# Ledger of designs, part 9: VH-VL binders against q39962

Target 1, 193 residues: q39962
Amino acid sequence: DPTDGFTEVPLTEDNFVIQKPYDKPLNDRYSYKNGIRRLWVYENDKPFKVGSPTRPRTEIRIKGHDYSSGVWQFEGQVHVPEGTSGVTVMQVFGAVNKATALQLRVYNGDLKSYKSNSVATDIYNKWLRVNVIHKVGKGEITVFINGQQKLVVNDDGPAEHYFKCGVYAAPDGSSNYMESRWKNIKLYKSDNK

## First folded at step 15 (VH-VL)

Design q6
Fold by OpenDDE, last read:
Structure q6 (fold): chain C 193 residues (1-193), chain A 119 residues (1-119), chain B 108 residues (1-108)
Amino acid sequence: as target 1 above (193 residues)
Amino acid sequence: QVQLVQSGAEVKKPGASVKVSCKASGYTFTEYWYMAWVRQAPGQGLEWMGLIYPSSGSTWYAQKFQGRVTMTRDTSTSTVYMELSSLRSEDTAVYYCARGYYDEWMDYWGQGTLVTVSS
Amino acid sequence: EIVLTQSPDFQSVTPKEKVTITCQASQSIGDFLLWYQQKPDQSPKLLIKYAEESYRGVPSRFSGSGSGTDFTLTINSLEAEDAATYYCQQYDYYPGLTFGGGTKVEIK
C-alpha cells in the first residue's frame, strides 16, 4: 500500500480552504454533505481572482502544511461524473518551469498527467483512490490509482508546494460543466528520505 | 536557478523617460508567472507599481502610475521592461522587478536599478 | 485599495529577545498576507506566505500568525543577522498588490 511507512497528518476543516470564482458564493460551487465534497465550476465562470489570467476553478487547497522539503503524500477518493472533461482534478502546486509539479486531468473519461501519460481509463462515475507521493529531496512524484503505481515523474523543482483537488479548467478547453467529488482526503508524511 | 538581472543605474532629468530592463533566466519565461515592478525611494518603503503577464503581455498598473508607466516584454530574450515617463524628482528610487506565480507571491527579485531624477 | 498599517515603525532590540511586528489591513484579506525581509542594499526576501506558512529556507525563529485584518510576524530569539526592515504585503486584492509601511528592526 502506498501509505506504508507514512504517518497520517491530522487534518481539520480549517485545512480545507476553497478556491472558487471570485464572484460566486461558496455554496454555488461547493458542497460538503455526508462526507463528500462536491466541487463544480462552469467554463464561463470567472477566475479565482480579479484580473487573473487563469481559467475557472473550484478547488480545495490543503492549508497549513505547505512544504519545500520532506516526503509528503496526498490521498483521496475522487468521483468524476460523466461529461466532465478538460479539467484538472488534483494538483501539486509549485514548480520551476510551470505552476505545478503535477496535474491530474480528465479528458473524455481518461485520467492523465496533464495532457499525456494516462494513469487511468474509463473513470467516469467511479470512485478512484488517488495517492500522490512527493519525495521532494529526490524531486520525484509518484501517482497511485487504487493502490497501484501508475506514474513516476520529476517534480521540476525546487519550489514551494501544496496539494489541491477539485476542478480547474484545462488551458486547452473544457466541458461547460465540470465536477469532481472527493472523500476521505488525507495527508501523510514520511520520515524516510 | 532562477535569476532576474536588471539594467544599470540611470540618471535622468525631470520630464524625461527611463526604461529599465529585467532579464529572466533559469525558468520558462512565458508561462504561469507575472513580473511585478516595485520601487523604493531612498529610505522609504516598498511601493507596487504594477505587473505584466509575460505570456500575454497583459498589464495591470497601480492607479498612481497609470498613464505614465508602460510595461512590456520580449519573449525572445526573456526580458521585461518598465518605462516611466514624465519623470519627477519623487521618482528617484530603486526599481525592482519581481517574479510571482499567478495569483500568488513574489519569490524572486532582481537586484534593483537606481533611477535618479535631478535637474 | 487595501491599506496595510505596520507597527511599530522601528524597534531596537537586544539579541535573543522576542520581536513582534504587526500588520493591520483596512479590510479583511483572509490569509493572503506575505512577510518580506529586506536588509540594507539588498532586495526583499520572502519570509512568510499565507500569513503563517514559512517560505523555503526561512529559519524557524520566524513565524507568522493572524487572519482577516490583524497579522503578526514574530521573531523568537532575535539574531544579529535579523537586523532588517520587514514588510507585509497583501495579495487578496489581486492584482492590486499593496505593501505595509515597513518595520525597521535594529540590534542593540
Scores: ipSAE 0.919, ipTM 0.956, lowest interface PAE 0.6, mean pLDDT 96
Fold by ESMFold2, last read:
Structure q6 (fold): chain C 193 residues (1-193), chain A 119 residues (1-119), chain B 108 residues (1-108)
Amino acid sequence: as target 1 above (193 residues)
Amino acid sequence: QVQLVQSGAEVKKPGASVKVSCKASGYTFTEYWYMAWVRQAPGQGLEWMGLIYPSSGSTWYAQKFQGRVTMTRDTSTSTVYMELSSLRSEDTAVYYCARGYYDEWMDYWGQGTLVTVSS
Amino acid sequence: EIVLTQSPDFQSVTPKEKVTITCQASQSIGDFLLWYQQKPDQSPKLLIKYAEESYRGVPSRFSGSGSGTDFTLTINSLEAEDAATYYCQQYDYYPGLTFGGGTKVEIK
């Protein structure tokens, strides 16, 4: 199992900071009910920050556990409703040549690394367990879906990193409405480098 | 390897203009990044002047410099420029470029360019 | 434009003692505050991002705290090499990525 050899990092609600279109109150784009966090945006929403050229997002930014070394793991279960496309649902922020070391995007029911490497297909309307292991010392990120390794990529470091999940409109191909639902979000750290 | 290499020191007279360049290498110049300009007069603090988004060429300027500063970029040479007009002696400073991620911190700084304004 | 007010302007501190520097924003900036260290003839170096997150390679004696409008940089046990000028910067409102006025820290 991808969590073998890891210790869970305790998270409280203070660790779940929501980034949203700057002109929207939180409850217009985010809800947390029955253990499920629902995050959504419209393609024409404003960016997260005033003066930013970025596409719209409603994302959980995990606060308090930024890293630049060690071995870290994100775990969560994601549900993407049919009709959502052209959107990043999970990312590892921080790289040298681009902004992120990893983006998991949904295009027409397929989960991909950016626009290229397939990670899973036929993902709509079901829960998927997502695990992402970042071995910073090796410059390596490994993606697991439902406990099975699907992808290994280079992290393009060194950089400052943090984990995010939710919805962030991709550069092109975005549906008008984009939503993801998340539950059981956990963070792990290995004591071994 | 990310590098921001700025043009050399300049000496200008009051009323003139100066154009400082910042050549980027070792990363994708467009998309993901803004380039900020920050100056520091001798013995003084850091002062943000503005930023440019190299992808679109869109800019934001500090209120103090609105009307005197122009920031541009050349995507074919991966270079940003900052031009400050109607120079005064108080514009004597080291001028830095710095790249930053969209919505995030600045992670690499240029070496600085001394601009001296004297008669 | 968001104004950042740092305090104090200058602080002379006995080695191994605690240094506290404050930064107050004219409006809420959430957690989007940076702390920099600058030594003479050098570019600024990032110490703390996101108000409280240490940047890579920064000694553990440096810490940041605060949220909203009131922020603090703390050096828990001042070392000789920490003599420098410290600046805060906000990065919530991108039409004006303003800096505080700076705090010069010297060894007594």
Scores: ipSAE 0.814, ipTM 0.915, lowest interface PAE 1.1, mean pLDDT 94
Fold by ESMFold2, look of step 16:
Structure q6 (fold): chain C 193 residues (1-193), chain A 119 residues (1-119), chain B 108 residues (1-108)
Amino acid sequence: as target 1 above (193 residues)
Amino acid sequence: QVQLVQSGAEVKKPGASVKVSCKASGYTFTEYWYMAWVRQAPGQGLEWMGLIYPSSGSTWYAQKFQGRVTMTRDTSTSTVYMELSSLRSEDTAVYYCARGYYDEWMDYWGQGTLVTVSS
Amino acid sequence: EIVLTQSPDFQSVTPKEKVTITCQASQSIGDFLLWYQQKPDQSPKLLIKYAEESYRGVPSRFSGSGSGTDFTLTINSLEAEDAATYYCQQYDYYPGLTFGGGTKVEIK
């Protein structure tokens, strides 16, 4: 199991900061009911900040555990409803040449690393367990789906990192409406790998 | 390695213009990053002047500098320029370029360019 | 539009003592506040981002706190190398990535 050898880092609601279109009240794009966080945006929504050239997002920014060393792991379960496409649902922020070391995107029911490496297929309308291990010392990020290793990529460091999940419209090809649902979001650390 | 290398010191007369360059290397110049300009007069604090998005060339200027500052970029040389016109003695300062992630903090600064405005 | 007011302008502090620097924003900026350290003839160095997150390589004696309009930088046990000028900067509203006026910290 991908969590073998890791210690959970406790999270509270204070660690779950929502980034959303700057002109929308939170409840117009986010809800948290019965342990499930629903995050959504429209393709024509405003960016997170006034004047930003970025595309629309409603994302959880995990606060309080930014890292630049060690071995860290994100875990969560994601559900993407059919009709959502052209969207990033999970990220490792921070890289030297680009803004992120990893983006997991949904295109037409397939989960990919950016627009490239397949991670999972036929993902609509079901829960997937996602684990992402970042070994900063080795510059490696490993992605697991339902406990099975699917992808290893290089992180393009050194950089300051943090984890995000939710919905962030991809540069091109976004559906009009984009939604993801997340539950059981956890963070782990291991200093000895 | 990310580097921001600025042009050398300048001495100008009041009423003239100055154009400072900032050459970027070691990263993707035209995506993910803005370039900000910050100045510091001798013995004074840091003063933000504006920024440019090299991808589109879109700019945002501090109100104080509206009408006097122009920021441009040349994507073929990965260089950003800041031009300040109608110089006054109060414009004597070290001028820094700094890159930042979109929506986030600035992580690399240039070495600074001293501009002296004297009669 | 956003003005950041730092206090105090100047502190002279005995080594190993606690330093507290405040920054007040003219409107809410959420957690989008940075703290910088600047030594003479050097570019500023980032210490704290997102109001409370230590930047890489920053000693643990530095910490940030606050949200909205009221922010604090703390140096829990001042060391000689910490003599510098400290600036806050907001990055919530991009047309104005404005800085506070600075706080000079000297070793007494």
Scores: ipSAE 0.757, ipTM 0.901, lowest interface PAE 1.4, mean pLDDT 93
Fold by ESMFold2, fold request of step 19:
Formats: structure tokens, C-alpha cells, sequence
Structure q6 (fold): chain C 193 residues (1-193), chain A 119 residues (1-119), chain B 108 residues (1-108)
């Protein structure tokens, strides 16, 4: 199992900071009911910050555990409703040549690394367990879906990193409405790698 | 290795213009980056002047400099320029460029360019 | 534009003692506050991002705290090399990435 050899890093609600369109109240784009976090945007929503050229997002920014070394793991379960496309649902922030080391995007029911490397297919309307291991010393990010390794990529480091999940409209090709649902979000660290 | 190399020191007369360059290397210049310009007069604090998004060429300028500052870029040489016109002695400062991620912190700074304005 | 007010302007501090520097924003900036260290004739160096997150390579004696409008940089045991000027900067409102006025810290 991808969590073998890892120690869970405790998270509380204070670690789950929501980034959303700057002109919307939180409850217009986010809800947390019965252990499920629902995050959504429309393609024509404002960016997260005033003056920013970025596309709309409603994302959990994990606060308090930014890293630049060591071995870290994100875990969560994601559900993407049919109709959502052209959107990033999970990312590892921080790289040298671009802003992120990893983006997991949904295009027409397929989960990809950016627009290229396939990670999973036929993902709509079901829960998927996602594990992402970042071995910073090796410059390596490994993606697991439902406990099975699907992808290994280079992280384009060195950089400061943190994990995010939710919805962030891709540069183009986004559906009018984009939503993801997340539960059981956890963070792990390994001291021995 | 990310590096921002600025043009050399300049001495100018009041009323002239100065154009400072900032050449970027070690990363993809036109990805999701901004370049900010920050100045520091002798014995004074840091003052934000504005920023440019190299991908689009879009800019934001501090109100204090609106109408006197122009920031441009050349994607073929990975270079950002800051031009300040109608110089006064109060514009004597070290001028820095700094890159940052969209929506995030600035992670690399240039070495600074001293501009001296005197008669 | 968002105004950042630092306090104090100047501190002279006995070695090994604690330094605290505050930064107050004219409106909420969430956690989007940076702390820099600047030594004479050098460009600023990032110490703390996102109000509390230590930048890589920064000694553990430096820490940041706060959210919203009130922020603090702490040096828990001052060393001689820490004599410098310290600045806060907000990065929530991009039409003006403004700085605080600075705090000069000297060894007493």
C-alpha cells in the first residue's frame, strides 16, 4: 500500500484553507457536509486574487506543511460528476520552469497529468482513492489510483511545495461548470527517504 | 539555476529617462511568472513600482509611478525592461527586478541597478 | 493600495535575546504576507512566506505568525549575523505588492 512506511501528519480544519473566486462568499462555491467537501466554479468566475490573470478556482490549500525536502504523501478520495472537464483537481505546487510540479486534470472523464500522461479512465460518478508521493531528494512524484501505481514524473525542482485539491479551470477547454468532491484528505511524511 | 542579471549602473540628469534591463535565465520565461520592479533610495525602505506578466505583457503600476513608468519584455531574449521618465533627484535609488509565481511569492531577485540623478 | 505599518522602526538588542517585529495591514490580506531580511548592499532575501511558512535554508530561530491584518516576525535568539533590516510585504492584492517601512535590527 502506498502509505506503508509513512507517518500520518495530523490535520484539523485550520489546515484546510479554501481559495475561491475573490468576489464570492465561501458558501457560494464550497460546502462540507457529512465528511464530504464539495468545491465548484464556473468558467466565467473571477480569479482567486484581485489583479491576477489566473483562471477561476475553488481549491483547498493545505496550510502549515509546506516543504522543500523529505518524502511527503497526499492522500484523498475524489468524486467528479459527469459534465466536469478541462479542470485540475489535485496539484503539487512549486517548480523551477513552471508553477507546479504536478497537476492531475480531468478531460472528458479521463484523469491525466496536465494534458498528456494518462492516470485513469472512466472516472466520472465514482470515488477514486488518490495517493501522491513526492520524493524531493530524487526529484520524483509517483501517483497511485486505488492503491495501484499509475505514473512517475520528475518534479522540475528545487522549489517550495505544498498540496492542493479541488477545482482549478485549465487554460482552455473548461466546461461551464466544474466540480469535485473530496473526502478523507490526509497528509503523510517519511523521515527515512 | 535561476538567475536575474540587471544592466549596469547609470548616471542621469534631471528630466531624462532611464531604461533598466533584467535578463532571466534558468527557467521558462513565459510560463506562469510575473516580474516585479522594486526600488530603494539611499537609506530608505523598499518601494514596489509595478509588475509585468511576461507571457501576455500585461502590467500593473503603482499609482505613484503611473504615467512615468513603462515595463516591457522581449520574449526572444527573456528580458524585462523598466523605463522611468522625467527623472528627479528623488529617483536616485537601486532598482531591483524580482520574479514570482502567479498569485504567490517572489523567489529570485536581480542584483540591483544603481541609478543616480544629479545635475 | 494596501498600507503595511511595521513596528518598531529600529531595535538595538542584546545577543541571544528575542526580537519581535510587527506588521499591520490596512485591510485583511489573509495569510499572504512575506518577511524579508536585507543586509547592506544586498538584495532582500525571503525568510517567511504565507505568514508562517519558513523558506528553505532559513534558520529555525526565525518564525512568523499572524493572519488577517496583524503579523509578527520573531527571532528567538539573536545572533550577530542577524543584524539587518527586515521588511514585510503583502501578496494578496496584486495591483500593489506593497512593503512595510522596514525595521532595522542592531546588536547592542
Amino acid sequence: as target 1 above (193 residues)
Amino acid sequence: QVQLVQSGAEVKKPGASVKVSCKASGYTFTEYWYMAWVRQAPGQGLEWMGLIYPSSGSTWYAQKFQGRVTMTRDTSTSTVYMELSSLRSEDTAVYYCARGYYDEWMDYWGQGTLVTVSS
Amino acid sequence: EIVLTQSPDFQSVTPKEKVTITCQASQSIGDFLLWYQQKPDQSPKLLIKYAEESYRGVPSRFSGSGSGTDFTLTINSLEAEDAATYYCQQYDYYPGLTFGGGTKVEIK
Scores: ipSAE 0.788, ipTM 0.910, lowest interface PAE 1.3, mean pLDDT 94

Design q6
Fold by ESMFold2, fold request of step 19:
Parts: C-alpha cells; structure tokens; sequence
Structure q6 (fold): chain C 193 residues (1-193), chain A 119 residues (1-119), chain B 108 residues (1-108)
C-alpha cells in the first residue's frame, strides 16, 4: 500500500483553504456535506485573483504543510461526473521552469499527467483513490490509483511545494462546467529519501 | 539556475528618463511568471512600482507611478524593461526586478540598479 | 491599494532574546503575506510565505503567524547575523503588491 512507512499528518478544517473565482463568495462554488467536498467552476468564471492571467479554479489549497524537503504524500478519493473535461483535479505546486511539479488532468474521461502520460482511463462517475508521493531528495513524484502505481515523473525542482485538489480549468479544451468531488483527504510524511 | 541580471548604474538630471533592463535566464520566461519592479530610496523602505506579464505584455502600475512608468518586454531576449520619466531627486533609488509565480510569491530578485537623480 | 502598517519601526535587542514584529493590513488579505529580511547593500530575501510557511533554507528560529489583517514575524532567539531590516508584503490584491514600512532590528 502506498501509505506503508508513512505517518499521517493530522488535518483540521483550518488546513482546507478554498481558492475560488475572486468575485464569488465561499459557498457559490464549494460545498462540504456528509464528508464530501464538491468543487466546481464554469469556463467563463473569473480567475482566483484580480488581474491574474490564470484560468478559473475552485481548489482546496492545503495550508500549514508547505514543504521543500523530505518525503510527502497526498491521499484522497475523487469522483468526476461525466461531462467534466479539460480540467486539473489535483496538483503539486512549485517548480523551477513552470508553476507545478505535477498536474493530474481529466480529458474525456481519462486521467493524465498534464496532456501526456495516462494515469487512468474511463474514470467518470466512480470514486478513485489517489495517492501521490513526492520524494523531494530524489526529485521524484509517484502516482497511485486504487493502490496501484501508475506513473513516476521528475519534479523540476528545487522549489517550495504544497498540495491542491479540486478543479482548475486547463489552458484549452475545457468543458463549460467542471466539477470534482473529494473525500477522505489526508496528508502523510516520512523522513526516508 | 534562475538568474535576473540588471543593467548598470545610471546618473540622470531632473526631468530626464531612465530605462532599466532585467535579463532573465534559467527558466521559461513567458508562461508562468510575472516580473515586478520594486525600488528603495537611500535609507528608506521597499516600494512596489508595478508588474508585467511577459507572456502578454500586460502591465499593472502602482497609482503613485501612473503616467510616469512604462514596463515592456522582449521575449526573444528574455528581457524586461522599466522606464521612469520626468525624474525628480526623490526618484534616486536602487531599482530591483523580481520574478513571481502567477498568484504567488516572488522567488528570485535581480541584483538592483542604482539610479541617481541630481542637478 | 492595501496599506500595510508595520511596527515597531526599530528594535534594539539583546542576543538570544525574542523579537516580535507586527504587520497590519488595511483590509483582509487572507494568508497572502510575505516576510523578507534585508541586509545593507543586498536584495531582500524571502523568509516566510503564505503568512506562516517557512521558505527553504530559513533557520527554524524564524516563524510567521496570523491571517486576515494581523500578522506577526517572530525570531525566537536572536543571533548576531539576524541584525537586518524586516519587511512584510501582501500579495492578495495581486496588481498592488505593497510593502510594510520596515522594522530595523539591531543587536543591543
């Protein structure tokens, strides 16, 4: 199991900060009911910040556990409804030549690293367990789906990192409406390189 | 390795203009980054002047500098320029460029360029 | 534009003692506050981002706290090399990345 050898990092609601279109109140694009967090945007929504050239997002930004060293793991379960496409649902922020070390995007029911490496297919309308291990000392990120290793990539570091999940419209090819649902979001740490 | 290398010191008379360059290397200049300009007069604090998005050339200027500052870029040389016109003695300062991620912190600074305005 | 009011302007502190610097924003900036250290003739160096997150390479004696409008930088046990001027900066209102007025810290 991808969590073998890891210690869970306790999270409370204070660790779950929502980034959303700047002109929307908190609950216009986000809800949390019965353990399930629903995050959505429309393609024509405003960016997160006034004056920003970025695409619309509604994402959980994990607060309090930014890192630049060590071995860290994100875990969560994601559900993407059919019709959602051209959208990032999970990311590791921070890199040298670009903004992120990893983006997991949904295109037409397939989960990919950016637009290239396939991670999972036929993902609509079901829950997937996602684990992402970042070995900063090795510059390495490993992605697991339902407990099975699917992808290993280099992190393009060194950088400051944090985890995010939700919806963030891809540069192009986004559906008009984009939604993801998340539950059981957890963080883990290990001292092993 | 990210580097921001600024042009050399300048001496100007009141009423003139100055144009400071900031050459970027070691990263993708146009896709994920803004470039901010910050100045510091002798014995004074840091003062934000504005920023430019190298991808589009779009700019945002501090209200204090509206009408006097112009920021431009040349994507072929990965260089940003800041021009300040109608110089006054109060514009004597070290001028810094700094890159930042969209929506996030600035992670690298240039070495600074001293601009001296004197009669 | 968002105004950041930083206090005190100046502190003279005995080595190994605690330094506390505050920064107050004229409106809520969430967690989008940075702390910098600047030594004479150097560009500023980032210490703390996102109000409380230590930047890489920053000694553990530096910490940030706060959210919304009220923020604090703490140096738990002052070292000689920490004599510098410290600035806060907000980055919530993105096009107006304003700074606080600075706090000069000297060794007593």
Amino acid sequence: as target 1 above (193 residues)
Amino acid sequence: QVQLVQSGAEVKKPGASVKVSCKASGYTFTEYWYMAWVRQAPGQGLEWMGLIYPSSGSTWYAQKFQGRVTMTRDTSTSTVYMELSSLRSEDTAVYYCARGYYDEWMDYWGQGTLVTVSS
Amino acid sequence: EIVLTQSPDFQSVTPKEKVTITCQASQSIGDFLLWYQQKPDQSPKLLIKYAEESYRGVPSRFSGSGSGTDFTLTINSLEAEDAATYYCQQYDYYPGLTFGGGTKVEIK
Scores: ipSAE 0.819, ipTM 0.910, lowest interface PAE 1.0, mean pLDDT 93
Fold by ESMFold2, fold request of step 19:
Structure q6 (fold): chain C 193 residues (1-193), chain A 119 residues (1-119), chain B 108 residues (1-108)
Amino acid sequence: as target 1 above (193 residues)
Amino acid sequence: QVQLVQSGAEVKKPGASVKVSCKASGYTFTEYWYMAWVRQAPGQGLEWMGLIYPSSGSTWYAQKFQGRVTMTRDTSTSTVYMELSSLRSEDTAVYYCARGYYDEWMDYWGQGTLVTVSS
Amino acid sequence: EIVLTQSPDFQSVTPKEKVTITCQASQSIGDFLLWYQQKPDQSPKLLIKYAEESYRGVPSRFSGSGSGTDFTLTINSLEAEDAATYYCQQYDYYPGLTFGGGTKVEIK
């Protein structure tokens, strides 16, 4: 199991900060009911900040555990409804030549690293367990789906990192409506340096 | 590896203009980043002047400098320029460039350029 | 424009003692506050981002706290090399990345 050798980092609601279109109240783009966090945007929504050139997002930014060293792991279960496409649902922020070390995007029911390496297919309308391990010292990020290793990529470091999940419209090809649902979000640190 | 190298110190008379360069290296200049300009007069704090997006050339200026400041970039040399016109003695300062991620912090600063405005 | 008010303007502190610097924003900026350290004739160096997240290479004696309008930088045991001027900066109101007035910290 990808969590073998890791220690869970306790999280509370204070660790789950929502970034959303700047002109929307929280409840217009986010809900948390019965342990399930629902995050959505429309393609024509405003960016997160006034004046920003970025695309619309509603994302959990995990607060309090930014890192630049060590071995860290994000875990969560994600559900993407059919019709959602052209959108990032999980990312590792921070790189030298770009903004992120990893983006997991949905295109037409396929989960990919950016627009390229396939991670999973036929993902709509079901829950997937996602684990992402970042070995900063090795510059490696490993993605697991339902406990199976699917992808290893280089992180383009050194940088400051944090984990995000939700929806962030891709540069192009986004559906009009984009949604992801998340449950059982956890953070881990390695027991070994 | 990321470096921002600024042009050298300058001495100017009141009413002149100054153009300071900031050459970037070690990263992808034209995506993900803004470049901000910040100055610091002797004995004073840091003052934000404006920013430019190297990807598009779009700029945002602090209200205080509207009409006197122009920021440009040259993507072929990975260089940002800040020009300040109608100089006054109060414009004597060290001028810094700094890069930042869209929506996020500034993480690298240039070494600073001293501009002295004296009669 | 968002005004950041730092306090105090100046502190003279004996080694190993705690330093507290405050920054107050004229309107809520969420968690979008940075803390910098600047030594004479040097460019500012980032210490803390996102109000409380330590930047890489920053000694653990530096910490940030706060959210909304009230923020604090703490040096829990002052070292000689920490003599510097400290600035807060907001990055929530994106086209106006304003700074606080600065706090000079000296070794007593």
Scores: ipSAE 0.780, ipTM 0.891, lowest interface PAE 1.1, mean pLDDT 93
Fold by ESMFold2, last read:
Structure q6 (fold): chain C 193 residues (1-193), chain A 119 residues (1-119), chain B 108 residues (1-108)
Amino acid sequence: as target 1 above (193 residues)
Amino acid sequence: QVQLVQSGAEVKKPGASVKVSCKASGYTFTEYWYMAWVRQAPGQGLEWMGLIYPSSGSTWYAQKFQGRVTMTRDTSTSTVYMELSSLRSEDTAVYYCARGYYDEWMDYWGQGTLVTVSS
Amino acid sequence: EIVLTQSPDFQSVTPKEKVTITCQASQSIGDFLLWYQQKPDQSPKLLIKYAEESYRGVPSRFSGSGSGTDFTLTINSLEAEDAATYYCQQYDYYPGLTFGGGTKVEIK
């Protein structure tokens, strides 16, 4: 199991900071009911910050555990409703040549690394367990779906990193409405690298 | 390795203009990066002048510099330029470029360019 | 736009004592505050991002706190090499990535 050899880092609600279109109240784009976080955005929404050229997002930014070394792991369960496409649902922030070390995007029911490497197919209307291990010293990120290793990529480092999940419209090809649902979000780190 | 290399020191007379360059290397110049310009007069603090998004060429300028500052870029040479016109002695400063992630902090700074405006 | 008011302008302190520097924003900036250290004739160095997240390589004696409008940089046991000028900067409102006025810290 991808969490073998890892120690859980406790999280509370204080660690879950929501980034949303700057002109929308939180409950217009986010809800948290019965252990499930729902995050959504429209293709024509404003960016997160005034003066930013970025696409619309509603994302959890995990606060308090930014890292630049060691071995870290994100775990969560994601559900993407049919009709959502052209959207990033999970990120490892921080890179040298580009802004992120990893983006997991949904295109027409397929989960991909950016636009290219397939991670999973036929993902709509199902809960998927997602684990992402970042070995910073080796510059490697490994993606697991439902406990199975699917992808290994280079992290484009060194940089300061943090984890995000939710919805962030892709540069092109976004559906008019984009939504993801997340539960059981956890963070781990490895002792004794 | 990310590097921001600025043009050399300049000496200017009041009323002239100056154009400082900042050449970027070691990263994708147009992908999700802004370039900010920050100056520091002798014995004074840091002052934000403005920024440019190299991908689009879009800019934001501090109100104090509106009408006097122009920031441009050349994507073929991965270079950003800051031009300040109608120079005064108060514009004597070290001028820095700095790269930042969209929506996030600045992670690399240029070495600085001293501009001296002498009467 | 957003004005950052930094206090004090100057501190002369004995080694091993605690240093506290404040930064107040004219409107809420959430957690989007940076702290920098600048030594004479050097470029600024990032110490703290996102109000309280230590940047890589920063000694543990430096910490940041606050959210919204009121922020604090703390050096819990001042070392000789910490003599420098410290600046806050907001990065919530991008049409004006303004700095605080600075706080010069000197060793007694």
Scores: ipSAE 0.800, ipTM 0.910, lowest interface PAE 1.1, mean pLDDT 94
Fold by ESMFold2, look of step 18:
Structure q6 (fold): chain C 193 residues (1-193), chain A 119 residues (1-119), chain B 108 residues (1-108)
Amino acid sequence: as target 1 above (193 residues)
Amino acid sequence: QVQLVQSGAEVKKPGASVKVSCKASGYTFTEYWYMAWVRQAPGQGLEWMGLIYPSSGSTWYAQKFQGRVTMTRDTSTSTVYMELSSLRSEDTAVYYCARGYYDEWMDYWGQGTLVTVSS
Amino acid sequence: EIVLTQSPDFQSVTPKEKVTITCQASQSIGDFLLWYQQKPDQSPKLLIKYAEESYRGVPSRFSGSGSGTDFTLTINSLEAEDAATYYCQQYDYYPGLTFGGGTKVEIK
């Protein structure tokens, strides 16, 4: 299991900071009910910050555990309803040449690294367990779906990193409505130094 | 690896203009990054002047400098420029460029350019 | 435009003792607050981002706290190399990536 050798880093609601369109109240784009976080945006929503050139998002920014070294792991279960496309649902922020080391995007029911490396197919309307291990010292990010390794990519460091999940409209090709649902979001740090 | 190299010191008279350059290397200039300009008068604090998005050339200026500052970029040379007009003696300062992620912090700074305005 | 007010302007502090620097924003900026260290004739160096998150390579004696309008930088045991001027900066609103006035810290 991808969590073997890892110690859970406890998270509370204080660690789940929601980034949303700047002109919307939280409950217009986010809900948390029965352990399930629902995050959604429309393509024509405002960006997170006034004056920003970025696309619309409703994302959990995990607060309090930014890292630049060590071995860290994100875990969560994601459900993407059919009709959601052209959207980032999970990312590792921070790189030297660009803003992120990893984006997991949904295009027409397929989960990809950015627009290229396939991670999973036929993902709509089911829960997937997602694990992302970042070995900063090796510059390596490994993606697991339902406990199975699917992708290994190089990061683009050194940088400051943090994990995000939710919905963030991709540069092009976004559906009018984008939604993801997340449960059992956990953070781990390796027991190895 | 990432470097921001600024043009050399300038001496100007009141009423003139100055144009400071900041050449970027070691990263993707045209996406993901804004370039901010910050100045510091001798013995004084840091003062944000504005920023430019090199991708589009769009700019945002601090209110104090609107009408006097112009920021531009040349994507073929990976260079941003800051021009300050109608110079006054109080514009004597070190001028810095700094890059930042969209919506996030600035991580690399240029070495600074001293501009001296004296009669 | 968001105004940041730092206090105090100057501190002279005995080695090994605690330094506390405050920054107050004219309106809420959430957690979008940075702390910088600047030594003479150098560009600023980032210490703290997102109000409380240490930047890479920053000694653990530096910590940040606060949210909204009131923020604090703490040096929990002052070292000689920490003598510098410290600045806060907000980054919640792009047109106003404004700085506080600075706090000069000297070893007593």
Scores: ipSAE 0.684, ipTM 0.875, lowest interface PAE 1.8, mean pLDDT 92

